VH-VL binders against UPF0304 protein MJECS11. Designs and how they scored, part 1

Scores and structures below are computed, not measured.

Target 1, 168 residues: UPF0304 protein MJECS11, of Methanocaldococcus jannaschii (q60310)
Amino acid sequence: MLSKIERLILANQYKILKILENTSEYDEIIKILEEGYEIFYDEILGHIFDELPESEGQFVLDILSFYDIVVEPYKQKNPNDHEIINHPYSYFKGFDGNSETKYMAFVRFLIEDQKKFSFVAKYAKKTDNFNSHFPMLDKYRKMVELWESKYNKKYDLKREEILDILNA
Structure headers, positions and changes below count from the first letter of each chain, unless a header shows other numbers; antibody chains aren't numbered by Kabat.
F, E and O stand for the ipSAE by ESMFold2-Fast, ESMFold2 and OpenDDE, each averaged over both directions (binder to target, target to binder). V2 = 0.75 x the mean of E and O + 0.25 x the DockQ between their complexes.
[cut] marks letters that were taken out.
The coordinates of atoms that the task and the answers printed are left out; those that the model quotes come from them. Centres of patches stay.

## First folded at step 1 (VH-VL)

Design p11
Fold by ESMFold2-Fast, scan of step 4:
Structure p11 (fold): chain C 168 residues (1-168), chain A 119 residues (1-119), chain B 106 residues (1-106)
Amino acid sequence: as target 1 above (168 residues)
Amino acid sequence: QVQLVQSGGGLVQPGGSLRLSCAASGFTFSSYAMYWVRQVPGKGLEWVSAISYSGGSTYYADSVKGRFAISRVNAKNTMYLQMNSLRAEDTAVYYCATEYLDFYGMDVWGQGTLVTVSS
Amino acid sequence: QPVLTQPLSVSVALGQTARITCGGNNIGSKNVHWYQQKPGQAPVLVIYRDSNRPSGIPERFSGSNSGNTATLTISRAQAGDEADYYCQVWDSYTYVFGTGTKLTVL
């Protein structure tokens, strides 16, 4: 819920934007805020999401890093290693767009806006822009946990160490 | 934008200790492995140490094992090299470096810090 | 500690192709990176993982790695290519730099 001071600040911000953009699009929002029509606050706040906790953000960075700097380079170096290349988890599949939406959005931000993870980025079309259509959190957590606990997140992994993590 | 700025260094007597610092800015420091590389003036590059993204893995050249300790404080965007039991042969310019996620080689380097071990 | 052997110096005429080798046992099974260093400056990555170019590095720079030899190739050499060049691998839980090669552009 918004305090009266927050409503005043937001209403004044929208009045400024109205002038700068020469638009009437904000008139309804200003009225909602000034009159205090709480039922419609989602019209304003609905696009502002809850935080992704720092630990969850680090988890996403870790799984993307594992694929981008360990798995994808290994496959480029070893094009005839069909066991790894054809493994079900040989490439980053994204997160589920229905149940893991915030994680999928963060991946898209990292790849599309920040232009990071250039090898993983090549899979955008194959993965429906990193929408796995199946929950992936449990699998990726097992992989990251194994990479961290058994292999101390080392970057130059041997073939059998990569397979161990992919099979987690 | 993406930048490593070094501090520390100077003159120290044999057997002494010194700590080097490497401050990162312009990128998510906690996502990248970090390295120390040294170079005797007029000579070649020698890798000294490496640390993983989380600090969970550390690696050392045989010449410095047991004497040097690499560490990082991700909350401060800073990496350190603690140098103990310094020898004349440790005299060199010390560089910090990182493998930026898009390139996979050491593509971002600090300006270097001179360490001189003599009396 | 493993040693990566490079020639001490290589000379190339302006506009010609320079080749700098990096020798090591079974180096073709390892990722090789190449660095350029000009006097008084920090090294600059010019090739990573055998043959890939970082953004901003001219297409004249290329790399290969097979068997016991990795090679940095600089085609259409320019005066500004004159520098020291180092190969580097990750081997047996250590990063190993080559002995370095001074490239002179005549």
Scores: ipSAE 0.000, ipTM 0.461, lowest interface PAE 14.3, mean pLDDT 86

## First folded at step 9 (VH-VL; from e2 with heavy chain E54S L101E)

Design f1
Fold by OpenDDE, look of step 14:
Structure f1 (fold): chain C 168 residues (1-168), chain A 119 residues (1-119), chain B 106 residues (1-106)
Amino acid sequence: as target 1 above (168 residues)
Amino acid sequence: QVQLVQSGGGLVQPGGSLRLSCAASGFTFSDYSMYWVRQVPGKGLEWVSAISYSGGSTYYADSVKGRFAISRVNAKNTMYLQMNSLRAEDTAVYYCATEYEDFYYMDVWGQGTLVTVSS
Amino acid sequence: QPVLTQPLSVSVALGQTARITCGGNNIGSKSVHWYQQKPGQAPVLVIYRDSNRPSGIPERFSGSNSGNTATLTISRAQAGDEADYYCQVWDSYTYVFGTGTKLTVL
């Protein structure tokens, strides 16, 4: 349910768009909002997703940072370290598109839109654009937790410390 | 030149205590983890204990856990091994060593010190 | 936890090539280090991370690691190479040494 104030604000926004775009395509939306036809609100708000909380956003930044700043550079310098290179979590797999959609979308935003985490970006194709097709949230949480609690979120980690985190 | 000089050790009765020292020079001591490795005469090498560069983390082989205590004073460039409740099987030459790089090997060793536990 | 198995002894003729093996399950996935120890002396690192030589170690010393076996190779063996050799890995916050190999130069 939207308050009258929210409806007024949204209706006015669409009225502004109507004028700017010189179109009548918003007339129905405006009427829905002004009359308060709640059954149609989903049609208006359907593309507005629930928020990704700040803490979860930071978590995603953390795990991407770990891979981009710690793991990837290490692999580049140590291509013959088979244990690390062949480790199942030696690369960022993204998040599950079915159950972790918000996280996946945020990763895509960070990498595609903001052009961040350039060393992780190369895995876009390998990971179906960071859709892991398997829940990864818990694994990444364990990794980040270990990285923070045991290694103080240090970036210059030793080999075996990296491995320890990957095995989290 | 990088070197480790050990002191302490000697003969002690079972149940007794000894403290080994390892003095480091030629490198920034506080930047590197340190280790103790022992060797029974005529036998192989056995890792005993490790201490992180800051001293914040310590590790022990199961054979010495609860009896040995590793420590370091970075201001003195010295590492110690306090050995309590010594057993006959602790008789060995004890080496201190340092990890000079980030890949968990021992690239500098002390000269070793003999510890003999006998009644 | 891991067990590193080395031959008890290896003999090599002067000027020939000696090979000392270190066996362990999937040891090829780990970094293997090698130490030389002469009688009455402390061990000396001769190979680190499978195939790297510390400064001061002759080029005659080389290392490889794949599968279940790491190998220390000493080419053009000299009398001074006669010593005990130990492989070593790190695993689960422990240092694991091989059983050691006595190299005899004939």
Scores: ipSAE 0.007, ipTM 0.550, lowest interface PAE 9.7, mean pLDDT 92
Fold by ESMFold2, look of step 14:
Parts: C-alpha cells; sequence; structure tokens
Structure f1 (fold): chain C 168 residues (1-168), chain A 119 residues (1-119), chain B 106 residues (1-106)
C-alpha cells in the first residue's frame, strides 16, 4: 500500500528515467502507479526488502568479529592446533540461504561491498559465498551469548576460551 | 606444473593505457584469489591489486585506485590488469601471483612484465 | 597502510650466519612470510607463517617472529644466498611488503 504522494513521486521518477534512457519500458509502470493498480505494486517494489533490525545487524557484526578478529588470526599463528583448526565450527560458515536469507545477504554486503572482515572473506569459495545450507542462527547466538556473558566480548582470548565459545 | 605466464607489457606515454594478462595452468584457477605486485627496477615490491576467486570482489592499493581495473575470466584461466591514466611513477615490472590454499602468502609468481611510462 | 621496516643492506662472510630483521608494530601477532629475489627473477617464497620452509628450501633458512620484530636467519651463508629479501604480512585485503634488504655474501 503506497500513498498518493509516494505514487506521484515514483511515477515522476520513472518518467524522468524514460526520458534519460529514451525507452518505453517504463510506460506500464507509470500507468500502474498513476492509476493505482495495487495488485501490481509488488512487481515495482520487489527490489525493496523489509529492514534487518538493528539488533540483528549487531548480532551479525558480533559473530563476524569473533571469527575475523579472534579465531582466524589464532589459526594463522597456530597451524598445528588441530583441535581448533579441525573443529566443526572452526570457520564462519555463513547462514542458510533458504531460511536465514536476510542474514546471509547482510554478510555478503559487509564483505563484498564494504570490504570488511578480510580473514572471513577468504572462506567465500569454501562456504558457497556464505550460504551454510543449514540453519546457523541458534548456534551463533549461543556462541555470542557465551562470549558476552563469560568473556565480555574481549578479543584477546586464550586458546581455552576460544574453544569454550566454539563448543557453545 | 603450476604456472603463471604473463603478457602485455611495453612502452606507453603518460596518460595512456595498457592491459596486462596473466594466464594460469596446472591448477584449478577458479579456486584461488589472484594478485598483482609491481617493482620499480632497483626498488622494492609493492602490492597493486587483488581479485577474489569468482571476480566478485576487487581491491586496490591507494596509489592506483580509480585508474587500474583488475578482472578475470575463469573460463579462460586468465586474469587481467587494465591500467589507465598511466603516470611515470607506474613504471615497473608487474608480477601476477596467487596463493596456495589461502594461506595469505604468494607462492606462485608469474615471470614479470615490464611497463615503461615515458614521454 | 602499515610499514614493515628492513635494513637496507646486510653483509655476511661466507659460512657465517646472516640475520635480516623486519620491524612492525606488534608484528609478532601476525604471520610473517619471507621471499628471496635474485636479480632479474621473480621472488621465491623461502619462509611462510614465521618459521615454516616450503619444500626445496634448505634447512639453513629459518625464521622467528616475536614482539615487534620478525627475523630471517640464514646459517652457513653461501654465495648463492646473495639476493634481496622481503618480509610480508596480509591484513584488511592488503598485502604489505617490507622495504627489502640486500644480502651481500663476502
Amino acid sequence: as target 1 above (168 residues)
Amino acid sequence: QVQLVQSGGGLVQPGGSLRLSCAASGFTFSDYSMYWVRQVPGKGLEWVSAISYSGGSTYYADSVKGRFAISRVNAKNTMYLQMNSLRAEDTAVYYCATEYEDFYYMDVWGQGTLVTVSS
Amino acid sequence: QPVLTQPLSVSVALGQTARITCGGNNIGSKSVHWYQQKPGQAPVLVIYRDSNRPSGIPERFSGSNSGNTATLTISRAQAGDEADYYCQVWDSYTYVFGTGTKLTVL
């Protein structure tokens, strides 16, 4: 449901695009907006998604920070620590592309567009571009909750503290 | 035999353009990130650019941002560096490189290609 | 961009031990890699992750990394060790090379 003002603004912008691109491809969209054919608004809005709440965005930043600042540098300096290197949660696997799509998309934005989390970014191929193909939210929440409650989200974790969080 | 073979160097005038190529063989090219490193003759190594395994992410040293464009075509096992708006300070031997198993170091290097930017 | 500082040159007598340093703030927390470059050639990896040798690199080459200094050590220096040596780290999508050291074997 778009207001009349929103429809006017969008229709005018499509009219500008039509002129700039010298194309008739926007003619139907303009008519849908001007005449108010609501059943077709989803075709126009399909590129605009609901917000990811701030708290969920922070949660994603936290789990990425844990891996990028704590786990991956530890592994690079300690290549013979097979318990951590071979741990099932040794690297950031991403989020499930089917049921956790917003989280996966935000990870991709942070890494590909903002160029953050450079250690984690190296796992893009291994993780199918951070699609874990399995729900990861519950596991990551347990990890972040333990990291916060027991270790105050500090970055200078000892080996046993890292392992404790991985086993959460 | 893991190998990187480079081509495309030469002499160009300031403001000109040049495209470098790096052809890979002996490994699965699409699994690895690729890098360009340059060296002014008689001087040290300077990292120039990187591209992710899929080509989805590209990175540049500040000195070349906006002028150089890295790309790859995985079907052809080839990486490229498009160099535009060239300056005298871009004169160097350019090496392509890749990292084995994502260990954050470069253990396969191309033979080097000289680029000379001179009036 | 961080800077890894190396001495411009190091001289060593044949058969003696050479030490090439690589200075950086808290470099001991990073993995340091070392490359050898002979004139007219591409660099060759000689040490990775501070102290590991790739296949084909003689045991005479060793490395250490602690605090603010990483060190490449070449024992029983030979004429063929005469080359430029570079340290390197990676972070934040940036590969950072040291300033380079020319090793002269006398």
Scores: ipSAE 0.014, ipTM 0.614, lowest interface PAE 8.9, mean pLDDT 89

## First folded at step 15 (VH-VL; from q1 with heavy chain S33W S52W)

Design t4
Fold by ESMFold2, fold request of step 17:
Structure t4 (fold): chain C 168 residues (1-168), chain A 119 residues (1-119), chain B 106 residues (1-106)
Amino acid sequence: as target 1 above (168 residues)
Amino acid sequence: QVQLVQSGGGLVQPGGSLRLSCAASGFTFSDYWMYWVRQVPGKGLEWVSAIWYSGRSTYYADSVKGRFAISRVNAKNTMYLQMNSLRAEDTAVYYCATEYEDFYYMDVWGQGTLVTVSS
Amino acid sequence: QPVLTQPLSVSVALGQTARITCGGNNIGSKSVHWYQQKPGQAPVLVIYRDSNRPSGIPERFSGSNSGNTATLTISRAQAGDEADYYCQVWDSYTYVFGTGTKLTVL
């Protein structure tokens, strides 16, 4: 549901776009908005998703930071630490593309559009562009919660502290 | 035999365009990130561009952003560097390279291709 | 972008030990790699991840990295070691090369 003011603003924007692009493709959308045909609003709003809550965005930043700042550099400096290198959670696997879609999309945005987390990005092939194909949210929450509660989210973690978090 | 073979290059006028090619053999090309590195004759190595194994994302040195475009066609085992709006300072030997054994260092290099930008 | 500073040139007597430095702020927290380049040739990896040798690189090549300095060491220097040497790190999707050092074997 859109307010009358929101419909007026959107209709005027589409009228501007119609002129700027020299097209008639917006004529129907303008009429839908001006005359209030609510059944068709999803066609206009279909590209706008609900917000990812700030706390969930921070959680994704935290798990990516743990892997990018702590785990991956550790592995590069310690190539013979096979317990960590071969650990089931030794690299960031992404999120499930079907059940955790907003989290996966945010990861892809952070890596591809913002060009962050460059060590994690090297796993794009191995992880099917960070689609884990399995729910990961509970595991990552346990890892981040332990990292925060026991280690105060410090980045200068020792080997046993890294392993402790991976085993969370 | 793991190999990168380059082609293209040559003399071009300032403001002109040139496309470099890098053909891969002996490995599964679509698994590997690819890179361009250049070297002005008598000078040091300068990283130019990178492309994901899939081609989905690309990166450029500030000195070439907006003028150079890296691309790849995995079905042809070939990477390209499209160089537009060329300047005299782009004169260099251009190398393609990849991380074959593991990430973060280049252990396979092409033979180099000279690009000369001169009026 | 981080900068990696190397001396412009280093000289070593035949049979002696050469050390080529690569300076960077807290470079010891990063993995440093080294390349040898002879005239007219592409670079060749000689040390990776601070201290590891690829296949075919003689044992007289070694490396270390701590604090603000990474060092490539070439013991029992031979005439064939005369080349340019570059250090390198990976940073934020990019390759960062050192300024380069010409090693001369006397």
Scores: ipSAE 0.661, ipTM 0.869, lowest interface PAE 1.6, mean pLDDT 94
Fold by OpenDDE, fold request of step 17:
Order: sequence, then structure tokens, then C-alpha cells
Structure t4 (fold): chain C 168 residues (1-168), chain A 119 residues (1-119), chain B 106 residues (1-106)
Amino acid sequence: as target 1 above (168 residues)
Amino acid sequence: QVQLVQSGGGLVQPGGSLRLSCAASGFTFSDYWMYWVRQVPGKGLEWVSAIWYSGRSTYYADSVKGRFAISRVNAKNTMYLQMNSLRAEDTAVYYCATEYEDFYYMDVWGQGTLVTVSS
Amino acid sequence: QPVLTQPLSVSVALGQTARITCGGNNIGSKSVHWYQQKPGQAPVLVIYRDSNRPSGIPERFSGSNSGNTATLTISRAQAGDEADYYCQVWDSYTYVFGTGTKLTVL
């Protein structure tokens, strides 16, 4: 449900777009908003998703940072460390597209749009564009928690510390 | 060396079906994304479909969704494109392709297979 | 969804520099790839990720991408460079090719 003020604001925004684009494509949307035909709101607002809370955003940044700044550089410097290289969680797998869609989308935004986490970015194809196809939130949370609680979220981790976090 | 060899295709009536095959050799097939791209004679390139390493994820152009099905049998180093409900506008040379880097492009291509949909 | 616009044709004199553009909204934020296609042949990747050359591609081929335009540059054009050229990007699980440009070497 939208308030009259929200409807007015949105309608005005579309009116501005109408003028800028010199089109009548928004006339129906404007009418829907002005008349208050709520049944069609989802069609207009369907691409606006629920917010990802700041704490969850930070969590995603943290786990990506761990992989990008700690794990990937270590693997690059130690290609013969098979225990780390072949560890089931030796690379960031993304989030589950079915149950963790908001997280997956945020990862994609960070990597594709903001061009962040370049060392993680190389796994885009391997991970089906960071769709893990399996819930990963709990695992990553445990990793970040251990990283924070036991290692003070430092980036200069030793091998055994990295492995400990991967095994979280 | 690295090679993609295509088979299948030919002439089919509208509403008919065809299955294209792409046999890979010279690389670890299961480690790479595979693609289908088509080209109407005298026209540009159009992406048709993509398939992930394991085949778990498949992607299609809107123009072929619901009609075409991409699949792969990694044990046979072969990718397929099942084309159903074919239309005249599906007439094209179909290429299979792969890519060796972890980005979204095609650096190895098959020889192409002509598909003609005509009554 | 996204549309990559290329000029229909570009002509270049032998030994001169050809520039083929690929226009798209905020294309500079994407990785652009370029393909060369000669008649009766499959496309050949000539530039990937904006400016990288695959093995076997001459240094005469270069690429750039910023803003709303990616550019394929072919210096010291040779007769063998005459072909169709396509830019390509990935967007939201869609692979998008440019409209294609026919390069003629005079």
C-alpha cells in the first residue's frame, strides 16, 4: 500500500520522465498511481526489493574481504599448499540463489558494478556468477565470527589461522 | 589440439524438431562453459544458449526460451541443443563455442551447422 | 536487453588505422570482447576484456573501453583484416553481440 504522498511523489517522478523522454509510455503508470489502483502496484514496484540491512551488508563485505585479501593472495603465493588449495571452502562460492538471493545479488553488485574484490571476481564463471546453489550463510557466518573473535579480523593471517577459519 | 566438431542440423519444416551436437576434444570438457550462437545468413551473431560446467545451470535467449534445450554429457565430451517448435526465423548457422578464461566470452568455436526451417 | 550499436561499415586504406566503435549505455562498466569473422568462417576472438589480445592475434589489434563507447583499433591495416567485426558483452545472464561492422581495406 502506498500513501497519497508516496503516490504523488512517484506520479510526479514519472511525469518528469515522460517529459525528459518525450514519451507516453508512463501515462498508464501515472494514472494507476493517481487513481490508486493498488492491484497494479506490484507491477510498478516489483523490481524494488526489500532492503539488505547494514549489518548484513557489512557481513557480506567481511566474508568477501577475507577471501579477496587473505585467502586468494595466500593461494597465489603458495600454489603447492594442497590442503588449502583443495579445501572445500578455499574459494568464495557465492550465496544460494534460491534462499539467499539478496546476498547473491549484493555480491554481484559489488563485483560487477563496483568492480570490487578482483581476486574473487575470477571465480564468477566457476561459481555460476556467485550462485552457490547451496545455502552458505551459516558457513560464512561461522567463518567471519571466528575471524573476528579469535583473530581480531586481522588480514595478515598465517597459514594455520587461515585453515582454522576455513574449517569453522 | 582443442577442437569443437558439430553435427546434426539440416532442413526441417516449421513446427519440427532438430538436435545439434557438439563434440569437444583437446581439453577437459567438464571444466568449461559451453555456448550456442547462431547467425542468420548475411546477418549478425545472436547468442542462443549457455550451459554451466556440470549442466546444472542453463541459460537461454528470450527468442528460444521454452523451445530450445541445451544439455551436456561430460562423460562423452558432448554438448547438445534440442530445438523444438522450430520457426522460420530460427533458420541460421548454429555455432557451438567454449571459453577458457573465467569471463563471459567465446574463444573457441565449432565449424557451424546450418539449420533451415522451411515448408 | 542491452543494445550494442556498431557502424555498419568502416573503410580503411592499406597501412592506415581503422577504428570500430561499439556503443552502449555505460558500456565502460562492462568487459567488452571483439570478434573477427571472415566469410564462411566461424568468428575469431581478437580482443577480450576490453584490451587483451589472445595468443596469435597481432599487436596491430588493440581495444579500449570507457564511458559509453568501446573501440577496436586496427593499426597498419592489411588486406587480410577485411572482415566483419562484432563486439560482445555479458549482462544479467545474457550474452549480447553488437550489430556488427564490415571493415573494408582499400
Scores: ipSAE 0.024, ipTM 0.636, lowest interface PAE 3.7, mean pLDDT 93
Fold by OpenDDE, fold request of step 17:
Structure t4 (fold): chain C 168 residues (1-168), chain A 119 residues (1-119), chain B 106 residues (1-106)
Amino acid sequence: as target 1 above (168 residues)
Amino acid sequence: QVQLVQSGGGLVQPGGSLRLSCAASGFTFSDYWMYWVRQVPGKGLEWVSAIWYSGRSTYYADSVKGRFAISRVNAKNTMYLQMNSLRAEDTAVYYCATEYEDFYYMDVWGQGTLVTVSS
Amino acid sequence: QPVLTQPLSVSVALGQTARITCGGNNIGSKSVHWYQQKPGQAPVLVIYRDSNRPSGIPERFSGSNSGNTATLTISRAQAGDEADYYCQVWDSYTYVFGTGTKLTVL
């Protein structure tokens, strides 16, 4: 449900668009908003996704940072550390495209649009563009929690600390 | 060939300052932890300080905290140990060292530099 | 904080096996490393992570770690093995060395 104020603001914005684009294509949307036909709101708001809360955004940044700044450089420097290299979570797998879509999309945005996390970016193909096809939130949360609580979210981790976090 | 070459050191009076240098060659200096370890003549080894790849993170033994400062200039492949407020008990051979695999040990060592603090 | 205790000295006859211990509370839960140091020289890593041997270190050198004691074993002792030996662990972002053991080869 939209408040009257929200409806007024949105309606006015569409009225502005109508003028700028010299079109009548927004007339129906304006009418829907002014009259309050809630059943049609999805047609207007369908492309607006639910928010990813700041804390969850930060969480994603944290797990990506862990992989990008800690794990990937370690693997690069230690290619013969097979225990780490072959660890099931030795690389960032993304998030589940079915149940964790917002998280997956945010990862893609960070990597593709903002060009961040370059060492993680190379796994785009391997991970189906960071679609893990399996829920990963819980695992990553455990990792980040351990990283924070036990290692104070430090980046200068040693091998055993990295392994400990991967095993979280 | 991997090599750590140390310089600096010498005789200094108590309360004085001294800076040690450790020049690295034969490996990508910026990719590895670096360390200082000292040894009183005729005594055992004592870890002094450690520095992370970028130099952002530094660690010190309690015995030198607040007096010693480890630093590195990766562009110069050189690590430093600034020693201030030196005490007689700081007299030792100081070794720089590195490790390749981010384990908890040192597998490459410099030749050592003698620091003597005496009045 | 942790203290690693080593015997002050160990003697071994040529060709025999020397064992140098490193004691510490629950040291078995840590990775122990060993260094050899000859007079006037820098230490040399001879064992890392309890039982791993760096390249160039003879197979005569081995290590174990369990409970409260880590052990460096030098089999078939040679005259050249005479040196000081130090165990070492990591703890809370500090490196802790053992008290050191002088190995004499008789």
Scores: ipSAE 0.016, ipTM 0.608, lowest interface PAE 7.0, mean pLDDT 93
Fold by ESMFold2, fold request of step 17:
Structure t4 (fold): chain C 168 residues (1-168), chain A 119 residues (1-119), chain B 106 residues (1-106)
Amino acid sequence: as target 1 above (168 residues)
Amino acid sequence: QVQLVQSGGGLVQPGGSLRLSCAASGFTFSDYWMYWVRQVPGKGLEWVSAIWYSGRSTYYADSVKGRFAISRVNAKNTMYLQMNSLRAEDTAVYYCATEYEDFYYMDVWGQGTLVTVSS
Amino acid sequence: QPVLTQPLSVSVALGQTARITCGGNNIGSKSVHWYQQKPGQAPVLVIYRDSNRPSGIPERFSGSNSGNTATLTISRAQAGDEADYYCQVWDSYTYVFGTGTKLTVL
């Protein structure tokens, strides 16, 4: 349910867009909003999703930061450290595209739109654009929890501390 | 036989446009990020642009943003650089390159294509 | 944007050791790569990730990187080593090349 004030604001915004873009494509949307046809609001709002909670956004930033700032630079400087390089969690695998969709979408936004986490981005091909194809949330939460509790989320981690987190 | 073969250079007036091509062979082109690097004759190397293996994302040096457009057609094993609003300082040999063995360094280069921008 | 500063030129006598430096803020925390370029040719990778040699690069070529300086070392310099040399880092989706050094073998 949109309030009458919300519908007024949105309808006026679409009227402005109609004039600025010199188009009639918004005429039906304006009528839906002004006349209150709620059954069609999903078509107008369908691309507006529920918020990703701040704590979940921070969690994604944390796991990406761990890989981008700590693990990937370590691997570049230590190309013969096969225990870490060949570790099952040696690189950020993404999130499951089916059950963890909003996490995967946020990763793609951070990398593609905000152009962040450039070392992690190199794994886009290997990870099917960060679709892990199985749930990763529980593993990443254990890794971030250990990183926080034992190491205070420090970036200057020693080899054994990195391995400890990967094994979480 | 891993190879990058370039074409499309030449002489153009300031404000003009030119499109460079880089044809790949001997490897699965769609698996690799591609890059453009340029070099003013007698000067150093300058990175120009990058494109993802898929073409999904692109990056540009500040000196060319808004004027140059990198693209790729994976079905044709070819990358392009569309250069618009050319300036005298864009005069350079342009190389295409890729990270073939591993990330973060360029180990496969095209032969270079001279672009000259002059009145 | 990062700048990687190299000396404009370095001279070395045949059989002696040449050292080419690459200066940059906190470059020791980055992986540094080195390219050789002969006139009219595309660059050729000679060192990657600070100190590793690609296949076909002689052991005379070595590299180090710490603090604010990376160094390419060419031992027992030969006439064929005369070329331009560039250091490079990858940073935030971009390639950053050094200013270039012309190595002259006397």
Scores: ipSAE 0.604, ipTM 0.843, lowest interface PAE 2.0, mean pLDDT 93

